# Ledger of designs, part 25: VHH binders against Probable 3',5'-cyclic phosphodiesterase pde-3 (pde-3)

Target 1, 352 residues: Probable 3',5'-cyclic phosphodiesterase pde-3 (pde-3), of Caenorhabditis elegans (q8i0p7r281to632)
Amino acid sequence: RYDTRELDTDPDLAETAVWSFPIFQMSRKHPQTILSRLTYNIFQQAELFRIFKVSPIKFFNFFHALEKGYWEIPYHNRIHAADVLHGCYYLSAHPVRSTFLTPKTPDSVLTPPHPHHQHSSIMSQLSTLELMALFTAAAMHDYDHPGRTNAFLVQVEDKKAILYNDRSVLENHHAAESWKLLNKPENHFIENLDPAEMKRFRYLVLEYILATDLKQHFEIIMTFTERLTEIDVQVETDRLLIGKLLIKMADINSPTKPYGLHRQWTDRICEEFYEQGDDERRRGLPITPYMDRGDAQVAKLQDSFIAHVVSPLATAMNECGLLPILPGLDTSELIINMEHNHRKWKEQIELE
Below, E stands for the ipSAE of ESMFold2; O stands for the ipSAE of OpenDDE; V2 stands for 0.75 times the mean of E and O plus 0.25 times the DockQ between their complexes.

## First folded at step 13 (VHH; framework vhh_rezetamig_d1)

Design w4 (from m3 with G57D; at its last look DockQ between E and O 0.77; V2 from the best seeds 0.00; counts 0 for: pae O 12.3 > 2)
Fold by OpenDDE, look of step 13:
Structure w4 (fold): chain B 352 residues (1-352), chain A 123 residues (1-123)
Amino acid sequence: as target 1 above (352 residues)
Amino acid sequence: QLQLQESGPGLVKPSETLSLTCTVSGGSIRSTDYYWGWIRQPPGKGLEWIGDIYYSDQTYYNPSLENRVTISVDTSKNQFSLKLSSVTAADTAVYYCAREWIDTEGWPHFDYRGQGTLVTVSS
């Protein structure tokens, strides 16, 4: 099924270093294997196959089974998972200007780094196990998503909601079911980890997946902001926190993409929301705001989402120097795109 | 192979509504990957985007035409339609239906397009 030689020479996969990665074009070429192909490339770049003696057979068994378990729904599908994985890779691999990623010297405290200075990458500060956990978690984080919100599942007393006591219902479900999949003998690509590494790997994967629950969004940002002056990349808990920020940013990255990509993701998420609205209507429930296809408010939805969810996180990360800035630019591409896209939606609102 | 075919009257009177239908064969219009839209080319002018529809009900229109344009889908017939109200001589053009996708820079691309149909606005 998989030819690693072909994968190693795939020109599309060579573009993983750019934020405007053509995820939808790739999905059209590889509609059934985009996630496993991208994951393979990223694992290779990080030398994870060699370092952890990962069986290619079990690797592809797992990630192909994983991507097959994503539903054919508009947004929370294998393309989204691949996009989040790409985001995690991009954000971790590029040099950033963050001060806590450089050795603290008495002189460095007095002179803030020049914004054009490239420093170390986050990837270089994380262990290989942490990286493998982050990338794996990104691929897993929305596994078997039904295209409905946690609130919906709780409202209709879904079996998952009951099972997880109405607490992070989807995130718990994604984590639990994907891990069961990973534990099958034919999928167990982590078989060569020692017991301690395996326990840590599981811990990290769970923490990253659970961090994608938007209910924890502001708490995580606040925690990071409060600890900013004390952050030490030598401390595991601080590295975990940074990893959480990366996967969270990747998970909501649409507004930080170029307009073309942002528009496509916007269309997809709206359609999925409308499907929930339809379901609510059929059940005689109040339709959730912005989920009524008969009263589409796309611009308002995006304005609100960018202003209250994406911008706070992106701004916090940018201010502390965790967002990559390309050579020749004064500002992160993520910020540039976000501001541009947000402006467009505001203009649209004014016209309505 | 995917094929698109425009149909409708070639002559419309001023102030009336131009109506065209695009019949799609060789593929389903029910897709999350593509837009289904209309473009036109007035005589001696370049191509102009009119609008498109995504996944049966999300419409995007050219701002210059937005108040006059309606695009809809009939999934049962695998068709989508264009209505342009209050037409004038300026609306005389060859009209094309097309399958569209948007690149990373926000520009539309057309991988499949109909042969086009001339619509003349005349009294």
Scores: ipSAE 0.000, ipTM 0.228, lowest interface PAE 12.3, mean pLDDT 91
Fold by ESMFold2, look of step 13:
Structure w4 (fold): chain B 352 residues (1-352), chain A 123 residues (1-123)
Amino acid sequence: as target 1 above (352 residues)
Amino acid sequence: QLQLQESGPGLVKPSETLSLTCTVSGGSIRSTDYYWGWIRQPPGKGLEWIGDIYYSDQTYYNPSLENRVTISVDTSKNQFSLKLSSVTAADTAVYYCAREWIDTEGWPHFDYRGQGTLVTVSS
């Protein structure tokens, strides 16, 4: 049971516009409700309750049921879901310098806009249905994750791998199970969408969740890069592509955060990896690289992840002006943090 | 309620290794949200952070001590330990074990601390 007056005035939630949002401190205060609380705040800021006539009761029924279905595992838990949701909000809400987004029109003839006041946010270019789908998909995207990789599930012939024929096993599972949860009458906060809106909302949510499969990572980046000079925000598929970049950047955000957040996410994913390696050892399987707790290779893992996965996406987004740049900085704090954290890992490798 | 208790020799000869164990009770050392740290206070001086450990064995050390310090964890005994090698009189201090949370910039904050144990380095 939630008190919306308390949530609407919570000063800790007022910092959702900051990239270094203290997600772990918030989760310690609200360990069982961090995701539903954050989703409520973000839906309120985007006015989604008003626009879509969302029942607060069904909203909280769904998002609380959703967060309870995340496992108590080190990384792929409800805190990660909330962190990705926050990232999607942050990246969409701030003005960006992209040349293919339309500037906002001035609202006052008395105060001519300064050039920096003409930047648009990604949020202002997306429809409100697309925003609701993005934020809902972020909350759903790892629902019921068991703390094992797709490759592991395939190798051990897990029931999910059999069901999805070894293809995007976890991502299909997250999408299917979270949608089933949403469709329960007591959880169906989208009940007031008309049939066309419902069909579009479902399509978008599924596309966003499936985009988080890292097997699609470089294809999505390449598709964006190839279309960059021809992107038209009036075209729905181009807006979808932009939304996919947002949820992907949010999903792998840790190296772009201040060191204290990055350190904690790193330790958590490594322990979850070690739990898989322990399981592999018990089953007599070869231990997956980086998952042997007796041979920790944390710095090498992070160097490779940053260089080959995070940096290509973050750099592509930064170079076309899709990352927010705070006043007083020459580039996005995401890039600044990523370069700082990457240097620390490279230095650690030199000592090994 | 969570409690931490230091144990180990109170007297260590110069050049030897200081060795302490912290026993955690009233809670599990296998916590995803917290780190387990060592701090010390030399006589008449302020607190000095030595380092911490995540239950997966990932360690973080004060750069001024990192060449001499080893922190380890034994989750089966709900304990973590400190070894500080090549001690001198400057290492005489009250040693505390603590539970930490880490802020967004990386600074440790201690919410549970042991009573402390005096370790004297003397011939």
Scores: ipSAE 0.691, ipTM 0.888, lowest interface PAE 1.5, mean pLDDT 91
ESMFold2 (binder alone), look of step 13: mean pLDDT 85; pTM 0.852

## First folded at step 14 (VHH; framework vhh_rezetamig_d1)

Design x1 (from m3 with G106D; at its last look DockQ between E and O 0.75; V2 from the best seeds 0.00; counts 0 for: pae E 11.4 > 2)
Fold by OpenDDE, look of step 14:
Structure x1 (fold): chain B 352 residues (1-352), chain A 123 residues (1-123)
Amino acid sequence: as target 1 above (352 residues)
Amino acid sequence: QLQLQESGPGLVKPSETLSLTCTVSGGSIRSTDYYWGWIRQPPGKGLEWIGDIYYSGQTYYNPSLENRVTISVDTSKNQFSLKLSSVTAADTAVYYCAREWIDTEDWPHFDYRGQGTLVTVSS
């Protein structure tokens, strides 16, 4: 079914270390297998196959089944899952300013990091099990997404909303259904984990998926900010918090991408919102703001999203040195792109 | 196989509005992966991108033409259209409609296009 030799030589997969990963180009070439292919590459790079004795057969069974369970909808599809997975990999794999490992001497805050300060990657600070959980959670986090918001599902008394008591309805659904899929014998690629590892793996996967609920967005940021001076990567709860920040940043990363990618993600999410608006209209419900196809306000939507959701998280991560900065740059590519894209939307608003 | 065909008048007077329609066959405009664009080639000049539209209706225009260009889409007819206002002799060109994909740097690439239609601006 899969040729690992072909995967190992895929030129698109060779670009996983680049933030401007050509996700849509890859999706056009591999519309049905983009997620499983990318996941394979990332697991290989992190040596997870070797470390956990992962069966390639069960691995591909699971992740292919997983990607087939994503709907063919504009935004919350397997491409988005792959993009979030890529984001988690990029953010974890690249060297970052290790502000958490060096005791903050008053003088160290003012001294520009000496070129000799060995930047470490987040990946190097997480256990291999935590990494496997993060990447798996990224792939799972929107499994079987219907292209509607939690608020919509609650409003129409969807069966999922009832099942999960109107609390993080989608995130619980994604986590539960994807885990059921993983537990099938043919998909159980974690079969060689010991019982303690398996329990920990599940715990981490669930925590990461649930962390993608935007209702928890500011709480997670505040928790991180409050603990910033005490963050210790030797502490499991702090590593979990860092992992949550990574998957959250990856999940909302569109404004931090080059404009060509950001443009496409914007158009896709807007279409999905319009589809919800259409559904609301058909049901005689008030149309949710920014979801009216007949009153498109894309620039205002993006301005608000960047200003109030993306920027707070990106800024918090940047200030603590969790965002990678490429050689030759003074600022993270994520921040550069976000500022550029935000400026463009502001300019558009002025013209309207 | 996807086919695109331009239609509209081949002659437009100065200061009037150029109007063209592209009819898409062999595939749906309701594609999440592609944009639908207009390009033109003036005589003796290179290809110029005019603008494109997503099937949801979001438009993107060449800044040099933005004030004069309107692109629209009719998904029910599987068509999209171009209007260029206040035309001058400089707008004389062969006009093409095309299916586009966008790279990471927002550069349009064309995988399918029409045969093109000559539009002459003359009094």
Scores: ipSAE 0.903, ipTM 0.958, lowest interface PAE 0.5, mean pLDDT 95
Fold by ESMFold2, look of step 14:
Structure x1 (fold): chain B 352 residues (1-352), chain A 123 residues (1-123)
Amino acid sequence: as target 1 above (352 residues)
Amino acid sequence: QLQLQESGPGLVKPSETLSLTCTVSGGSIRSTDYYWGWIRQPPGKGLEWIGDIYYSGQTYYNPSLENRVTISVDTSKNQFSLKLSSVTAADTAVYYCAREWIDTEDWPHFDYRGQGTLVTVSS
């Protein structure tokens, strides 16, 4: 059902280099195959098929099976998975201003450091195995999401919460079930990795997926900011930390998108929240804040989410030069968009 | 195939409320990809966006009209509606319901529109 000649020449897929990638337009054209098509394009651009001898048949078997396992719910669906994958690609592919992406020279001890004049991408500093793990993890990261929060699953004693002992319930579920799907022989597109590569790939994929649990959010930001002056891209654990920042930023990217995209994501997450609130009401449970469709507090939700979750991460990445800055701009368009959208929500609260 | 059909009174007295309903057939209003909007064209003028609604009830209105506009949705009937209060002769127009999405900073992009219904404000 996939024609690689068609995919290699699709002009819509040429737009993957743009932060405002028209994900909803693309999804309208390919509602059941958006994730597999985008993953193919990104793997092809990163030359992962050639480097790792990836079978296109097994690749499409896996990623199509993966996207079919995303539920038809407003937010945590295959479009979100594709959007996060795009974010990981965008953030890794463009030149950034950070100096810690420049390898040290043996003579640099005797001369003062030069100011920030280098343009390199995070992608150029990661191994191709690390890139494949990052992009694969992005596609997998919300697999089989039911449209309910970890807290809800714990409260109702869902079988997933019992299995994972209330810790990172959804994230463990996503990782375990998507990995089982990958291990089916017809889906095993990584079959040509040697044993060391396979062990490393699995470890990286798990670390990236688990990093998307917002309970880990501030711990990851703190670890990064405390180690910022000592970050060395020649050290594997520092590259892993940078990769975690990328998938986290991509996962919560909506406030950093132009308002039109941000608005659509906001309406989708609110409806999914309201579906949980309806379920809570039916069960006789207290309705979780922001999840009562009879008391819509969208502006307060978004103001809080931006101020307490998105801005701390985006600002930390921007201040160390890890966010791409387009030619002609003073700062990252992610920051520009976030500040614009945050101001809009704050103004809306003031009018209430 | 998807069809949008406007219905409501074609004549409204000044200071009263203009009320229109759009019935969606051949598709579901509960679509997660779309907003449901109202636009109008006064005689001899261009199109004016009035506002839209997501199926969950979230609305966005043209700032020039927002204090007089209410858009609502009834997902059980696959319908959405427009109320425009305190009408004057300036509100005489052909009113269209439309399906749209918003993924830019510009005005909404419409991909389907009803045939339109003339509403005249007159004593």
Scores: ipSAE 0.000, ipTM 0.427, lowest interface PAE 11.4, mean pLDDT 87
ESMFold2 (binder alone), look of step 14: mean pLDDT 84; pTM 0.849

Design x2 (from m3 with G106N; at its last look DockQ between E and O 0.81; V2 from the best seeds 0.00; counts 0 for: pae E 3.7 > 2)
Fold by ESMFold2, look of step 14:
Structure x2 (fold): chain B 352 residues (1-352), chain A 123 residues (1-123)
Amino acid sequence: as target 1 above (352 residues)
Amino acid sequence: QLQLQESGPGLVKPSETLSLTCTVSGGSIRSTDYYWGWIRQPPGKGLEWIGDIYYSGQTYYNPSLENRVTISVDTSKNQFSLKLSSVTAADTAVYYCAREWIDTENWPHFDYRGQGTLVTVSS
């Protein structure tokens, strides 16, 4: 149970605009409510309760039920959901240097941009409905995740794989089950949206969740790169594409975090992988690469993940000025951290 | 209440391997939130972090000791262990096992620690 007065004054939530937000420390303080607490804070910062007349009662009913439905597994749990939500907030809240964003009077979360650097935040360019959809989708995006990959579920003919015909199995599952949860009358915090807003909200939420399927990763990056010279933030489909980049970057953010955070996320995903490998062994299946606890290949996994997945997205976003560059830095903190962490993994490989 | 207890020989001959076991009681070593670590305090010196292990088996070591240290975990016995090879008199210290938490900092922080066991390296 949340008391909104307590949440509005919680000093631990004052740090949400920092990339190194201590998500694990916060989770240890609030192990059952980290997602609900963070979502409330972010909705307040974006004024979404006021703008959409969101019932706090139905809001907490939904987000508490949502976070309860995340499993107690090492990685794809409510802490990860909260971390992705935080990433979406951070990436949208700070001024960015992109030339295709409209300069305006600063309403920055941080110190206003220097007068000769006329920059806006992504948050100031998205509609408030798009923001609510993005943050809601971030919270929902891994709901009821069982700690197994899409490929595993397809191979074992899991009921979810059968239902979704092997296509974006988990992502469809997350979207469908979380939407059913939202539709319960006691959880329906979006009840005051008009019909057009409701249709648009559902469309956006589904698009954001489905964008987190890594099978779409390079297609989304390629679409963005090909459209870059024509991006217009007044066009809804271009804003959608930007929002997809935000949730994707947030979803795979760990290599762009300071080493301490990155290390813990790495150990958590590896243990979840080993649990799948154990399950594969019990079933007499070939053990998926990187998932054999008896043959750990952590540094090679991370080197490959950074080189082939994270760096392509982060670099594309950085080159067009979509990553925040905070005062005192000459490039994005995300790039600095990613290069540092990548070097550490490559050094580990040389020692092995 | 979580408790950690070191066990192992208090005397080790030079050039041999120091071997200690930490038994965890009052809680499970299978924790997603914590690491299981070893620290030591040589006579007249400050605490020195040796390394830690996640229950999956992933280890992290102090670079100054990395070539000589092996930390392992046996989740079925709720135990983790330290092996330090090629010991010298410089390895004489009080050895502690500890539960660690790590967030953004480069070095771990400890919230539960054993009583410590003196290990002397001599003939």
Scores: ipSAE 0.393, ipTM 0.763, lowest interface PAE 3.7, mean pLDDT 89
Fold by OpenDDE, look of step 14:
Structure x2 (fold): chain B 352 residues (1-352), chain A 123 residues (1-123)
Amino acid sequence: as target 1 above (352 residues)
Amino acid sequence: QLQLQESGPGLVKPSETLSLTCTVSGGSIRSTDYYWGWIRQPPGKGLEWIGDIYYSGQTYYNPSLENRVTISVDTSKNQFSLKLSSVTAADTAVYYCAREWIDTENWPHFDYRGQGTLVTVSS
């Protein structure tokens, strides 16, 4: 089914270390296997196949089954899952300012990191099991997404909403159904984990997926900010918190991408919103703000989203040195792109 | 095979509005992967991007033309159109409709385009 030699030489997969990863180009070439291909590459780079004796057969069975379970909808599809996975990999793999490892001496806060300060990656601070859980969670986090919001599902009394008592309906659904898929014997690529590792793996995967619920967005940021001076990567709960920040940032990363990628993601999410608006209209429900196809307010939507959701998280991560800064730059590419994209939307609003 | 065909008048008077329609065949405009755009080439000059539209109706215009350009899409007819107002001699060009795709920071990229239609602005 898969040729690992071909995967190992795929030129698109060679670009996983770049934030401007050509996700749509890859999707056009591999519309049905983008997620499994990217996941394979990332697992290989992190040596997860070797470390956990992962069966390639069961691995590809699972992740291919997983990506087939994503709907062919504009935004919450396998391409988005792959993008979030890529984001988690990029953010974890690149060196970052290790502000958490150096005792904050009053002088160290003001001294620009000496070029000789060896920056460490988040990946180097997480266990291999935590990494495998993070990447797996990223791939799973929107499994079987119907292209509707939690609020919509609750409003129409969807069976999922009833099942999960109107609480993080989608995130619970994604986690539960993807895990059921993983537990199938042919998909059980974690079969060589010991019982303790398996329990921990599940716990981490669930925590990461549930962390993508935007209702928890500010709480997670506040928790991180409050603990900032006490963050210790030797503490499991702090590593979990860091992992949550990574997957959350990856999940909402569109404004931090180059304009072209951001543009396409914007158009996709808007179309999906319009489809919900159409559904609301058909049902005689009030149309959710920004979801009316006949009253498109894309610039205002993005302005609000960037200002109130993306920027707070990105800024918090940037200030604590969790965002990578490429050599030759003084600022993270994520921040540069976000500011640029936000400016463009503001300009558009002024013209309207 | 996907085909794009431009249609509209080849002659427009100064200060009037240039109007063109692109008819797409062999594929649907309702694609999440592509944009539908207009480009032009004035005589002796390079190719200039005018703007494009997503099937949802979201438009993007060249800033130099933004105030004069309107692009629309009719998914039911599998067509999209260009209006350029207040034309001058500088707007004389061969106009092409094209399918566009995004490549990271690089855009626009075209994989299909029409044969082009000459539009002359003259009194």
Scores: ipSAE 0.828, ipTM 0.925, lowest interface PAE 0.6, mean pLDDT 94
ESMFold2 (binder alone), look of step 14: mean pLDDT 84; pTM 0.853

Design x3 (from m3 with E66K; at its last look DockQ between E and O 0.91; V2 from the best seeds 0.79)
Fold by OpenDDE, look of step 14:
Structure x3 (fold): chain B 352 residues (1-352), chain A 123 residues (1-123)
Amino acid sequence: as target 1 above (352 residues)
Amino acid sequence: QLQLQESGPGLVKPSETLSLTCTVSGGSIRSTDYYWGWIRQPPGKGLEWIGDIYYSGQTYYNPSLKNRVTISVDTSKNQFSLKLSSVTAADTAVYYCAREWIDTEGWPHFDYRGQGTLVTVSS
């Protein structure tokens, strides 16, 4: 089904190291296999196949089955999962300024980071099992998404909402169903993990997926901020927290992308919101703000989202040196793009 | 195979509104991957992008024409339309409707387009 030689020479996959990864171009070329292809590339780069003796057959069985379980909806589809996976890889693989890893000497606060400070990557600080869990969680995090919000599912008393007691309904669903898929013998690519590793792997995957619930967004940021001076990458709980920040940032990364990518993601998410609005209308429910197709407020939606959700996380990560800064730049590409995109939306609001 | 066809008057008077419709066949406008755009080529000049629309109704316009351009979509008819108000002789051109994909920087690229229709602005 898959030709690994072809995958190893795919020019699109060679661009996984750039933040402006052409995700939609790849999707157009590989509309049914974008997630499995990208996951293969990332696992290869991280040497996860070798380290954990991962069966390529079971690997492709699982991730292809996984991507087939994503719905053909505008936003929460396999392309989004692939984008989040890419985000996790990019953010973990690139060197970052680990300001919290260096003992703050009073003098170090005032001294511009000496160019000679060897920046380390987050990837180098995480175990290989943690990395595999992060990447797998990224691929899984929206599995079988119906294109409706948790609030909607709760409001209409959806079976999922009932099953999970109206708490992180989607995230629990994604985690549970994707794990069931993984446990099928033909998909069980983690079969060579020892029992302790297996338990830890599952724990990490669940924690990462559940961390993508926006209801926990500010709590996670606050926890990180409060612990910032005490963060120790030698501590498992701190590594987990860092991993949560990565997947969260990746999950809401659209405003931090170049305009062309941000534009397309914006249009896709708006369409999905409008579909929910239409459903609400049909059911005689109040239409959720920003989900009325007849009253499109895209600029206001994005302004609010960037200001209150994306910017707080991005800023927190940037201040502690968790966002990559490319050579020749003074600021992270994520921040540059976010500010640019946000400014454009503000300008549009002024014209309306 | 996807086909696009422009329709509308070939002659418009100055100060009036140019109106064109693009009919799409062989595929649905309800595509998540593409935009639907209008471009034009004045005589002796290069191609100019006018604007595009997502099937949800979100529009993007060339800033040079933004105040005069309105693009709309009718997904039920598999059509999208162009209105250009207050036309002058400078708006004389061959007009094309096209399917667009957007690159990472936001530039439109065209993979399918109509045969084009000449619109002349004359008194």
Scores: ipSAE 0.914, ipTM 0.963, lowest interface PAE 0.5, mean pLDDT 95
Fold by ESMFold2, look of step 14:
Structure x3 (fold): chain B 352 residues (1-352), chain A 123 residues (1-123)
Amino acid sequence: as target 1 above (352 residues)
Amino acid sequence: QLQLQESGPGLVKPSETLSLTCTVSGGSIRSTDYYWGWIRQPPGKGLEWIGDIYYSGQTYYNPSLKNRVTISVDTSKNQFSLKLSSVTAADTAVYYCAREWIDTEGWPHFDYRGQGTLVTVSS
């Protein structure tokens, strides 16, 4: 049983507003409870307990059970889930410069509208139900991940691949298993939602989790960029699209972090990849690119990931003003970090 | 609980390779949270970080030592090693192995350290 007074005053959790949140230091202090502690803090900051009458007991039952169900594998563990949740919070909580988040209606008082810069956060434009769904989906999004890729599961005819007919195998698995966990009576912290809210919440959670399948990556980016001049935050489907961008950016955030965090995430994902490559070798299968422990290609992997996956999303979000920009900077620190880290990897390739 | 112990020759001739091994006991070298590092202290000087290794084999080195350093890990023996090539008298120091965690900017912090072993480079 957690002590909510301890959690409400924890000075380590006060750093949630910082992109460089020291997730690994925090996880060393709370190795079994980092996700539930962070989720509690974020729900409290967004007033979700009050708004939706969330039982703290059922809340902790669920998020602790969810946390325990993440495997003890190098990358796709509870720390990654907490990291993605933090990213969703950070990206939604800070004011951004996007024009479609700024009210367009002039002040109709007798005095003319005051000329000043007004920046809204994405959080202020989403409904509270949409926020709860986004944060819950972030915590759920990799639940029960076995440390193997969708392609591997399909190739070895894993039961999950058979069940989901090779389509978004892991993402469907994460959604289905975490939802079953949530529906246990002792875990059902959403019990006070009315039927319409429940249906909407489930729909949103599923859409956010499924958006993390990288097979949908460029379609989501393209849909957003094609609609950019027509985006209207009063339209539910446009808010959903923005939320998908948030969880996707949070899910692949590592190259946009300061080097120390990026280094740790890189080493973890590489080891998990090597564990798959070892399994492929044992089975007599072709070794998947970048997964051969005997032929490490870390710099090429990171260069490719940044150039083809992370940069397209981060740049699209930055160009339309959806990334926070700290006082004193000309652009988002996410972009600054990503360009620095990408340059380091490209230089390493030239030495190899 | 966790203990680190350096071993290797205490005397190395100039231009040869310094070679040390660190044995980890009371815990596993296979850790997702930590790196395994080497530091040294030349006589009368401060500590100098040499480099570290993740249990997967990924290494990180002090640029000032350039291409003279090789750090390796043997997870089956719960050990990691240092080789420093082309040594000179300037490499005379007490050498320590350590467990590290890395902060957000990339600085190592040592929470367990060996007792140290003096290595003298002399003709």
Scores: ipSAE 0.591, ipTM 0.846, lowest interface PAE 2.0, mean pLDDT 90
ESMFold2 (binder alone), look of step 14: mean pLDDT 87; pTM 0.866

